VHH binders against Flagellar brake protein YcgR (ycgR). Designs and how they scored, part 70

Target 1, 263 residues: Flagellar brake protein YcgR (ycgR), of Thauera aminoaromatica (c4kar8)
Amino acid sequence: MAELSTPSPASPAPLDGGRGDELEKFTLRGARQILQLLQDLITHRGLITAHTGGGHSFMTAVLKVDEERGRVVLDPSPDPQANRRALAAPRLTCVTQLDGIRIQFPLVGLGEGQDKGRPALFAPLPAEMLRLQRREFYRLQVPLAHELSCLLKAEDLARKPVEVSARVIDIGAGGVAVVVPTGAAEFVIGGTLPACRLALPDGEPIELDLEVRNLNRQTQRNGTEQLRVGLRFAALPRAADTRIQRYIFKTERALNAKARGGL
Below, E stands for the ipSAE of ESMFold2; O stands for the ipSAE of OpenDDE; V2 stands for 0.75 times the mean of E and O plus 0.25 times the DockQ between their complexes.

## First folded at step 4 (VHH)

Design B87 (from yc9 with S56Y; framework vhh_7yz9_2; at its last look DockQ between E and O 0.04; V2 from the best seeds 0.00; counts 0 for: pae E 5.3 > 2, grease 27.5 > 24.2, SAP .775 > .668, placed apart)
Fold by OpenDDE, look of step 5:
Structure B87 (fold): chain B 263 residues (1-263), chain A 118 residues (1-118)
Amino acid sequence: as target 1 above (263 residues)
Amino acid sequence: QWQLVESGGGLVQAGGSLRLSCTASGFTVDDYYMGWYRQTAGNEREWVAFITSEGYTTYADSVKGRFTISRDNAKNTVYLQMNSLKPEDTAVYYCAKYTPSWLGQDYWGQGTPVTVSS
């Protein structure tokens, strides 16, 4: 009985900087968001792999966020050599996971000191943090030129069935966000919209059931009020899922190519 | 049971030398990162020196060039050679296993007092 040695999960390769455009969607730049995420790492005692370059890394953790001084406190390696490498590195790449979400952030300007009588590493707060959501939560911003639409079967205030053609503004494996004119229909969070039709560029519309997950009123610059409706795919046939995934992949690739100046 | 026992402390004149010893029982010192802390009355413990299983050493800036941490695996003992002692080095010195803060520090010795007289 050959004991199948469960392959040790390969340390996720550092995200090669090449997928720049896709990463921006998952990059937090807001100070408050960054602080919150760092605090979450502290709260959950998240272990962080700090990459110092040259294939070297060490385990650390965020010990404290010093908002007054605008710095993060890290636990140093017990290996003095690792700490020296960290201090000599122009950039520290920190990688961790929280709730199944991969988090990556750079630290620059690393220094050493003491925190409460113990050795500590200090760095200015990161300017950005990458939070890679599960693929299921990734939403592609739909290019306006694609003119994706979703025919929503909804009800008006009088509970009369109405069909609303909504522009799709983002799409993911789990659902779509659409924009509708204010007052076009009544939406209830948690409500199901049956037999809707999602129009993709590659063929016939996909019939699917949609669940209303969120509602957000948006005022355009021109003063026009619109309703953004977040919709989950309630029951997506496998064939439809494949088409949606293909569309997302193809579109992402095209956008990335354009961003790289290829187009 | 894990135990650390410090020794070698005492009274010394400024410019003098002392050698502190920390003998471990219940575990082997070469399996862990070992170090020394010191504490003065009313203050928090501050780290002084650490040594890794590979023999790499690190020192606080205040003691760099004066103190040397070493280990004898056969004796299961960690040493702190203190040279060019200053009155500011007066403290109770503690031996400890160095562990990342999130893992906690499990074991301290009782400490050995060092007094440096001007």
Scores: ipSAE 0.024, ipTM 0.413, lowest interface PAE 4.7, mean pLDDT 85
Fold by ESMFold2, look of step 5:
Structure B87 (fold): chain B 263 residues (1-263), chain A 118 residues (1-118)
Amino acid sequence: as target 1 above (263 residues)
Amino acid sequence: QWQLVESGGGLVQAGGSLRLSCTASGFTVDDYYMGWYRQTAGNEREWVAFITSEGYTTYADSVKGRFTISRDNAKNTVYLQMNSLKPEDTAVYYCAKYTPSWLGQDYWGQGTPVTVSS
């Protein structure tokens, strides 16, 4: 038999952040703080991206917190493969935003079961949650009604040039995330997409170069898979930056007004 | 300065039992989520069992009903009781302390080898 090797530390890389000591002060470990934050996610019906490792993720939500049993209850994916990946993963890394605050928390020991006769995923309450209230980490979740798109100059599976009009799902100071159907084009982490066009609701599209930073196969709430492509602005002219910041600010104001009871 | 020391590995015949221990220093095991993993030659590390700070346990499908994770807070030790062992359970077993990804990497012991023959 082969000699067994010494292991090394392993965990999923964080999707955002990695400034360990700096982030300690934003890490919640108190049980009551954690319960309150989870309850806030439930109340606001926050959409959560759950990362299972290997570049896979799915959309979920916290349905409830069972304080008596010390468990959180999650909405399972309609895609059985996404659920199987989640149940097999050493940990599920959940990422979301609440009121402009970046939230990340791990779930371990995920199990399946029923909640009031409906399929559900269960996990013990997390021991820690990241609550990061810093503007530079903010990503605006783009409302579907805005139909924000980015025209990407990419290649298809046969390595032929293709233009893909990708829907922008979030936008921040340093980049965008877009979704495309799985297989619509091939993307390489670290690759550059020159002369892409970002279409904001007002004005002419912004021409900019984008760098592929991450790729995640994301199972939607309806069970279909899309490829989520994280894109960094390679070089952003001041005028383009101003337009992006204005869009973010205006949209944030409008969303906050609706959330507080705007008509 | 944190340490994990695994022990209890060895050679056992198929159908036998073995109890692995993981004693922690520098932290209290019931303050953290703790787990056991295993790795066979040429393969990626596989999750085996997990215990939360509140004592909730969960297991990989391949070991459910045969393995039991537990802990003794007074001894600051996590255990893996392995029953009905099969040749497929042959691996190096690692104890791990969970670390949130934004704070760093999980902490691992050096491992304890288990060989199941028949």
Scores: ipSAE 0.103, ipTM 0.519, lowest interface PAE 5.3, mean pLDDT 81
Fold by ESMFold2-Fast, scan of step 4:
Structure B87 (fold): chain B 263 residues (1-263), chain A 118 residues (1-118)
Amino acid sequence: as target 1 above (263 residues)
Amino acid sequence: QWQLVESGGGLVQAGGSLRLSCTASGFTVDDYYMGWYRQTAGNEREWVAFITSEGYTTYADSVKGRFTISRDNAKNTVYLQMNSLKPEDTAVYYCAKYTPSWLGQDYWGQGTPVTVSS
């Protein structure tokens, strides 16, 4: 029998380690706490990655909590195929973040219909939600304006070395998630990409080794599909770690200040 | 320690009815999200119906209006009432206790076969 391992803190994939005793203390089961957290996701327009299995996911959001009918209302994907995969899936695993806190929750029994004349997806309220308020699990969503990129040293479909400039979509203490153009390179979970170069806004690119932790084909809100690659920092030098932490702190502070200035 | 035992499957004519039962031991079904799944030839598995701890129910489009999921606290049993059966409903039906993936795995019963004649 194979032993289950906890995913890297930097992984954008759902936490599926099967280590209930370690995550039990972060699991919310109170009805009022679950309702409040879902309402917070609505209030903050929190984007949710809904994993349908088989390496597929789509972007959604909680539109409404229907307490009377005991269900949540979700944004459907503009891609009908993504919606069909979701409706056929025995479960959805929803992953999101609020102010540095990783939130994960399951949805089962997904159906489709309309809310106020608009297409919608419906699912029963989750009985449990995971709230991981630990700094090591924190992921900063990288602002598009920063144009943060990582030059990956990988292999193409013919197994020849290739360099791919990938857009960094999130970053944490343990790694980054990047978007790679479909077909630009081949990735193997557990494989190491040596001497990659992470370009932060200030200073020289950081040279580092990255381990591939997860791969996901995600259908975006506009209906396009992206390959998202989760990468773990291998043997991160102290100077590089300090620069990455400083970038995260500075950007988070700026985003928090900007959010407080608006409605 | 915990067990799910399914029963009630069998051979039935198209348009007929069957009621499947799923009896739990070692835990109370009311405290959990419980579901019925089915698996047809080719090892393809699909969900059929769920009932939440609060008693709300949901159904896959293929069975909506024909199947009803329910539970009986006193018997610690989950039921699937299947009406207007079609040959396409032929499958092995499984009862499951849902578990969020970060806490463990779903607990499955052994399955009960249902064959619907044309």
Scores: ipSAE 0.571, ipTM 0.829, lowest interface PAE 1.7, mean pLDDT 84
ESMFold2 (binder alone), look of step 5: mean pLDDT 80; pTM 0.801

Design C32 (from na14 with S31D; framework vhh_7n9e_1; at its last look DockQ between E and O 0.44; V2 from the best seeds 0.00; counts 0 for: pae E 2.2 > 2)
Fold by ESMFold2, look of step 5:
Structure C32 (fold): chain B 263 residues (1-263), chain A 119 residues (1-119)
Amino acid sequence: as target 1 above (263 residues)
Amino acid sequence: DVQLVESGGGLVQAGGSLRLSCAASGFTFSDYAMYWGRQAPGKGREWVSGISSGGGSTAYASSVKGRFTISRDNAKNTLYLQMNNLKPEDTALYYCAKQDWYSGEFPYWGQGTQVTVSS
């Protein structure tokens, strides 16, 4: 027998720096888990980027979940063309974050209608949702007064070696997030930075290899642009791991003592 | 109005080579790191390779490292992927992608170019 099938359209979903088959561990398929996650998005007023294909997207939000009808209610775009593209698309790829955790899910069968007299978009509940928990460890927000830094060995735009002292904004057992001025060095997601030096209080800096996991630009209060770089520790020696965890525990205890004394 | 247009795909025998191109417009190409991704019919999206804005830093998925080479020509607003020693598991629709630096999202993808590797 000859069976005709059509290829799936190209996915507009953004790259995540990982392999698709590696993400199965983070894929939720239970109805209860999906409903709970959607409700979390509603209560946190999470903004969602809905990708319609062809490089087009629009901003939306989940307004409510209609459990009895098995559907989600979405905020329509103020741009009528974006709504028309969404309604014509075979599926939407929805991307958002909850507390720094990436959430991604497909919606198919999008329709238009009204909810409580207001225009709304409707779709059946997704059959799956990706909840990419990259940080399986507690991440300490580094107090500004500590001025924790990491010396990054990278290259500039002219492919010349540079060393960039980056301020550490959070730290956990598996990695750090740092900020650097925009353009201070060249970074790419998935790139490795060998022989970086993490400076902790009360000791010699730790030499370690780092892998770039996330890049975001952000604007400081003074209007200066900076780059936030999420970095994973590669093959961390036990002594280095111990020093990092000790710093985290001591700092957390000090912050908790301050919070109790201030309450 | 960001546009990314991939080309250079095709049918190739295992062990062969292909060179993919991605023509970019609607943004200052030299300000952005650029990426290749792929999606096979029975699998989810997979990151393949990335290159920094000036070309000084590159990264590869372990499955393609040593076989694929990413490059860019900022004067021509073009991203490249040289694919050598192709294997049947490399069969996929290949896309180039641009990150939105402020959100950290990847809202901009091309339509893709099909690569099919036969045994």
Scores: ipSAE 0.454, ipTM 0.831, lowest interface PAE 2.2, mean pLDDT 82
Fold by OpenDDE, look of step 5:
Structure C32 (fold): chain B 263 residues (1-263), chain A 119 residues (1-119)
Amino acid sequence: as target 1 above (263 residues)
Amino acid sequence: DVQLVESGGGLVQAGGSLRLSCAASGFTFSDYAMYWGRQAPGKGREWVSGISSGGGSTAYASSVKGRFTISRDNAKNTLYLQMNNLKPEDTALYYCAKQDWYSGEFPYWGQGTQVTVSS
């Protein structure tokens, strides 16, 4: 009786038609590597979004890695309902970011207990962790003070053309991530937004075509939801590329100088 | 619980047409973009097409562009894929997929419907 290994929830197929095999290069399965990455998350106090399914999630953090017991200890939600959902879920999908790299890992077998007299959630160590260095290109986190924006040409729910001014939150040679109000426009992964306008501080906006590569909802600190849209530069003139690169380099230098205590 | 049930697959000759359906339940269908993927024998899953929540925006893989048409009926909680001018290379198990909005991942897939295109 060949145990039909339940196909591991297929990692989202690369939108570019790439072989699912490409994700394997980003998947850590080594126990040592997994432990190290979890330790890194602890060290950096990385906030983790734990998805319980059904569109529900809560914020958590890895508090401890118990190597002896082969388990990870998580910070429970202050919301008892979220904890109940977590415990009832057959699987948690944990998502975080470390050094701009998206990390995703599943936890199964979640339980509740106490760690040093404090309520905690625990689960067996993940069998795999996905470290998505998908970004061929370094992405700069855009300082809020720069107020970069991208005018998106999209359609609303009524299929009416709309222009949405989106704040740029990160930028790289290959694209931008923007945030828009929920419901501002309709998006679909793989869709093209033609003749958009990226505003850089150094001159006139750059007209460019954008491809939607990812969509995710984010809850702001104030409880308001916004949509994060990851956009690839579908067609970028050379001159525009040069300007974008210049902006990135200039900004990085400034940030680094500031970090070093420079004025 | 999110449920996606694909149907409409079958055996068809090259140049033929099929219409796939995906019945969705367990979530507000009209709030989500929906997608079709496929998995050919010995290959990984690949993205085929996507449609926005309201159906105003659509996207297609280059391999199917001009031949496939994605559509939806929100009143019926149903996603469709009209496949025309089918080719042997279109032979695959076709899946309906829903994105998780918060993770951005695609944890929700149906069991799939088999499409076989004979030469």
Scores: ipSAE 0.837, ipTM 0.952, lowest interface PAE 0.5, mean pLDDT 88
Fold by ESMFold2-Fast, scan of step 4:
Structure C32 (fold): chain B 263 residues (1-263), chain A 119 residues (1-119)
Amino acid sequence: as target 1 above (263 residues)
Amino acid sequence: DVQLVESGGGLVQAGGSLRLSCAASGFTFSDYAMYWGRQAPGKGREWVSGISSGGGSTAYASSVKGRFTISRDNAKNTLYLQMNNLKPEDTALYYCAKQDWYSGEFPYWGQGTQVTVSS
């Protein structure tokens, strides 16, 4: 279970509750720390995947923190069924990312009402928040302009080898997340994709073995579905590891420089 | 509503075989990868095997690789696990599971079917 339930930091899937002892060091319980982190999510307009149980989730955001009433105000889903499921759930598990760091927190006692005349969801302030701040779990969100790709060696319905060029959306020390059109190839969690080729800027593609860790679907604006595939580096050669880390470092540095002095 | 109903468990001697079935309903079975997990008494749930939506790709835990075979019949909405050369360590409640494509979680589990392997 731990092997399949430990997602990448950017994954919308929540971490297994059985890992509580291991994650205690990353759990914030101070009221000021929790308030500051929630405010950081508001400031950065962080999108939150709220899991309502039973395989259901919706995208939300913290609109404000109402310290006077001890609650958070959330943006409701445009899907009324998702809101009904959320209100019926005993607990919401909220997952988001801030600067490559995974953040997860529970909300209990969800209610609905209005905020300044608009529909809103309300919940008491969480008593704890997980902030998984480890460098080995850091994920760089790949700039779209980099056009980073990974050529996946996968199988089709007939177990025939196929090659799929997938766009890399995030990358870290332990793996990548890619997006592919739904139906492009067959994927299964735990499956191995041997001899895939990761194309980084400068130099030849890196050949490496990948293991499928996560799969989820997203519906695009045009109604087509895309599949997000989380992939772990199964056995990473030292030279490949060095080159990947160099790309992450240089890109992070460039993004920080643009945030400080670019337009 | 997603429903998963496992069957085929039982008592078997070490070295024996069993075939488990999982009858699925409430979703388009052919669109989803399907999985088998197990839970032994006093232990957490362990992943056993997975099969892609069309059956073209399979995966196995190292403890069962070479002994177990996962398969599916999309026309019948049924998932199978053929278990050969069973060991006492395979004694567990076996569940089939559907991953939710949108959340990436495994919230859809059946009630399970008990497999007991005597030494």
Scores: ipSAE 0.526, ipTM 0.855, lowest interface PAE 2.1, mean pLDDT 82
ESMFold2 (binder alone), look of step 5: mean pLDDT 84; pTM 0.841

Design C37 (from na14 with Y32D; framework vhh_7n9e_1; at its last look DockQ between E and O 0.38; V2 from the best seeds 0.00; counts 0 for: pae E 2.6 > 2)
Fold by ESMFold2, look of step 5:
Structure C37 (fold): chain B 263 residues (1-263), chain A 119 residues (1-119)
Amino acid sequence: as target 1 above (263 residues)
Amino acid sequence: DVQLVESGGGLVQAGGSLRLSCAASGFTFSSDAMYWGRQAPGKGREWVSGISSGGGSTAYASSVKGRFTISRDNAKNTLYLQMNNLKPEDTALYYCAKQDWYSGEFPYWGQGTQVTVSS
């Protein structure tokens, strides 16, 4: 059932649904909360990217919520082929933002019809909506001068233990992203790396378990290829969380002060 | 170009076992991590398991951990999923998948093999 097409480079990508257990704390399932969130999207004129699969998407909006009939009404695309793809898709993954908070929800059972004499798309209300507090997902871009590193305990291609000192490029409440040379170690999405060590400027390195969330090959400005590894904190002690948040807060304040002082 | 062909599905009683295979061609199999996914009727696609290119690192969805075992034979360009103690909730179309390293997406999927677990 795969679509043979390439993804659109400008469209926001849905979060990986296969790792939804890390997102459970942001999932709304109460009918009243879902209705209110949908109404907020209508009120704020939220533009929605609706992903139909196979790298295809189109822009839409929630026009209204029919609470009595339990359905949502969507703006059809001016492109008839986009509408045909949406109607043929087993589900739409809708992605939008409200006041800096990322919102994601599935719609199934999409149909076409008219609303007050105008073409419209209809779907049952979603059973759940993901409301991702952006501060929980905020990622501080680590200044190069800080030289933050994370010692990864992994395996090479020959299944031999290897320690890789990986540069931390961003850090947030839930994890870090690091870069390593391609081929330095083997990774698999969903895999765990136990007993890694995160070096912050203040104090001793933090020992923590990491889970691989994403893998991308990237080309740096100088043409060097590297592997970007997105890592989630698997179980983070409160003391470690406090140190990470303090680092983020202090660094943000320092960067903001430079921006103001440069005025 | 990339071709992934699953086999080994079927009808099995709850508590039973099946072994799925995925024959791969059109790329250097030994250089890529490989994944199993599934899609139950009326539901979206779900990640099931993954294995690193050398086979040394594996990962499983919590719902299958301890019951399913992913493996690969790089000499035969074949990915496997051993499924034990099957439950009716495991009923799904199972497919193998490969990532595109630069985009980070999973554009390469097999046609799938049906697994049906009766109660």
Scores: ipSAE 0.404, ipTM 0.817, lowest interface PAE 2.6, mean pLDDT 82
Fold by OpenDDE, look of step 5:
Structure C37 (fold): chain B 263 residues (1-263), chain A 119 residues (1-119)
Amino acid sequence: as target 1 above (263 residues)
Amino acid sequence: DVQLVESGGGLVQAGGSLRLSCAASGFTFSSDAMYWGRQAPGKGREWVSGISSGGGSTAYASSVKGRFTISRDNAKNTLYLQMNNLKPEDTALYYCAKQDWYSGEFPYWGQGTQVTVSS
């Protein structure tokens, strides 16, 4: 009786009418591709957030890929309770980023054991890995020193208009990701934020309409939770687009120069 | 465990109205944005509408804008979708959905309620 693996309900595309089929473009199902991507995660020592459900997660890393046994080896949490939750969970949702691309993959059948005498978590190789290259456009990670901000016009829980100054963490031709304090405003995916103001270093803020494309909570190193809001430029004037592109280009060039040992 | 149970579907003539309900349990309903999706026969799942945790912000697919209204009663842990001026193309299984805040994904869906609009 072939257990029909209930297709993991592909996260529906945002409310912009994008067909769920778009996610398939970003889903790796080939064994070789999956192995390569896992190996890349190992090579880059990518930290992975493993979600166990119920709002719980822990930080892990792929330590090894055992191709012979068809399993992935993960670094256990230093918190025994987190490990217990992981082992009890029917599924782990692993989330990471490599080269600015969000990677998500499920692990099922988690077990504990030892790898080379060290405690480790084991799981069968994921059947699929989502590489969300959804970014039609390169997203620049904004240097903290640039202090880019976006004034969001939203509503609070009481449906009162509020203005929230949000730090921009990444920017691309198609939009920005910002972080806001939890509870600062109400958001919904597909919602429009009109007449927002994006502050760039090179001049006056750019007024633009933004569409909420994604929401996720992030825990900071200090334990404080913040909300990451992915925003699409809903209506971007040409002049604004030019300025954004210029900023991205200039910043990338500077970062690359620095990486090459340039002052 | 997160549970979402949809109801209110049925057969309706074109131009008619339905009100869907989704009963939510297993999480703090008032803290989460909630969404409606649908899946028509032979088609993929599509978003229909979303509402913020407090209900102050709403979103609609272009195909349903002006006809559908999403609302919620946090005291009752219930999500609603008022569907007016229904069209045959609205025929679908309608799902209530919750986002996982940490992954940003939508792993939580109900079993759905069938809406059939006859011409």
Scores: ipSAE 0.817, ipTM 0.947, lowest interface PAE 0.5, mean pLDDT 88
Fold by ESMFold2-Fast, scan of step 4:
Structure C37 (fold): chain B 263 residues (1-263), chain A 119 residues (1-119)
Amino acid sequence: as target 1 above (263 residues)
Amino acid sequence: DVQLVESGGGLVQAGGSLRLSCAASGFTFSSDAMYWGRQAPGKGREWVSGISSGGGSTAYASSVKGRFTISRDNAKNTLYLQMNNLKPEDTALYYCAKQDWYSGEFPYWGQGTQVTVSS
């Protein structure tokens, strides 16, 4: 089994090609739709994980769409080895997330050069882009104003029980991502956090067991580090699932209404 | 440069025990969760166990839970896996691994130590 490196629905790893027939309805092939989606990635400064094959990947971003030449301009990796691997690869599989929705697209024919005097990578526009709104892959980015939190029950660095109020940054049908200060508690991938409490705006906290699925550090703009913890709902009663889905639906509707000039 | 060096493998009979060690260098060992994985001949890699940076939290694959115990000695920069009641299906190359903090990927693996359990 490849469990240690197995991609989750929230991971940057690419989806299997054998699911092509099931994913067709989520695939964009219109030139204008592709251009609009790429522009959205630029506008939101979305980070992209580009997979070069052989288990290798690097972080990039779309810097520009050159419609006249039919190409995208990408931010090169600060790691020269990653750029070399990318240029040698027959295909990049690019994975990102926009507004809680998984986006995946291929790039073929990668080259290097300069954009406005700065090093850049470029490739022809993709012929298709996957925009996947499947329940298990959907993640709502939690508005900061909601002050959504999850009380985690864990152990501190001295192996003593500790309760950590973690800020929820995204939420989906299968779990939440939270942030905690580095050193607030100890986490391990695969570990279970029992009897945690997820606070939603519309009632009593939901008590649930969480499994740690991923860990990574994030450097804040002020230079401090925080730990991002991806957590899977280990067993979710129907009533809890209903409340979480209700929160996601209501929040999306409110955000969409606000974006269209509503309140 | 991150280096992970496993040792302690060998040939044992079913029902026997082995203790694996992983010597870590090139990073602050006490700041990282550590993991054991294995790969049986002709099969993919399988996650076996994990331990948090201070040892307060541990996790195990269902196939080894109750039989294996992960531990660490941060003063010695060493990770351990105590394997009890070994079964023929535990036969595999065992390796330790650590996560890259920023990407969340697992690019750091040792070369492994072979465990062979006879029936």
Scores: ipSAE 0.568, ipTM 0.871, lowest interface PAE 1.8, mean pLDDT 83
ESMFold2 (binder alone), look of step 5: mean pLDDT 83; pTM 0.833

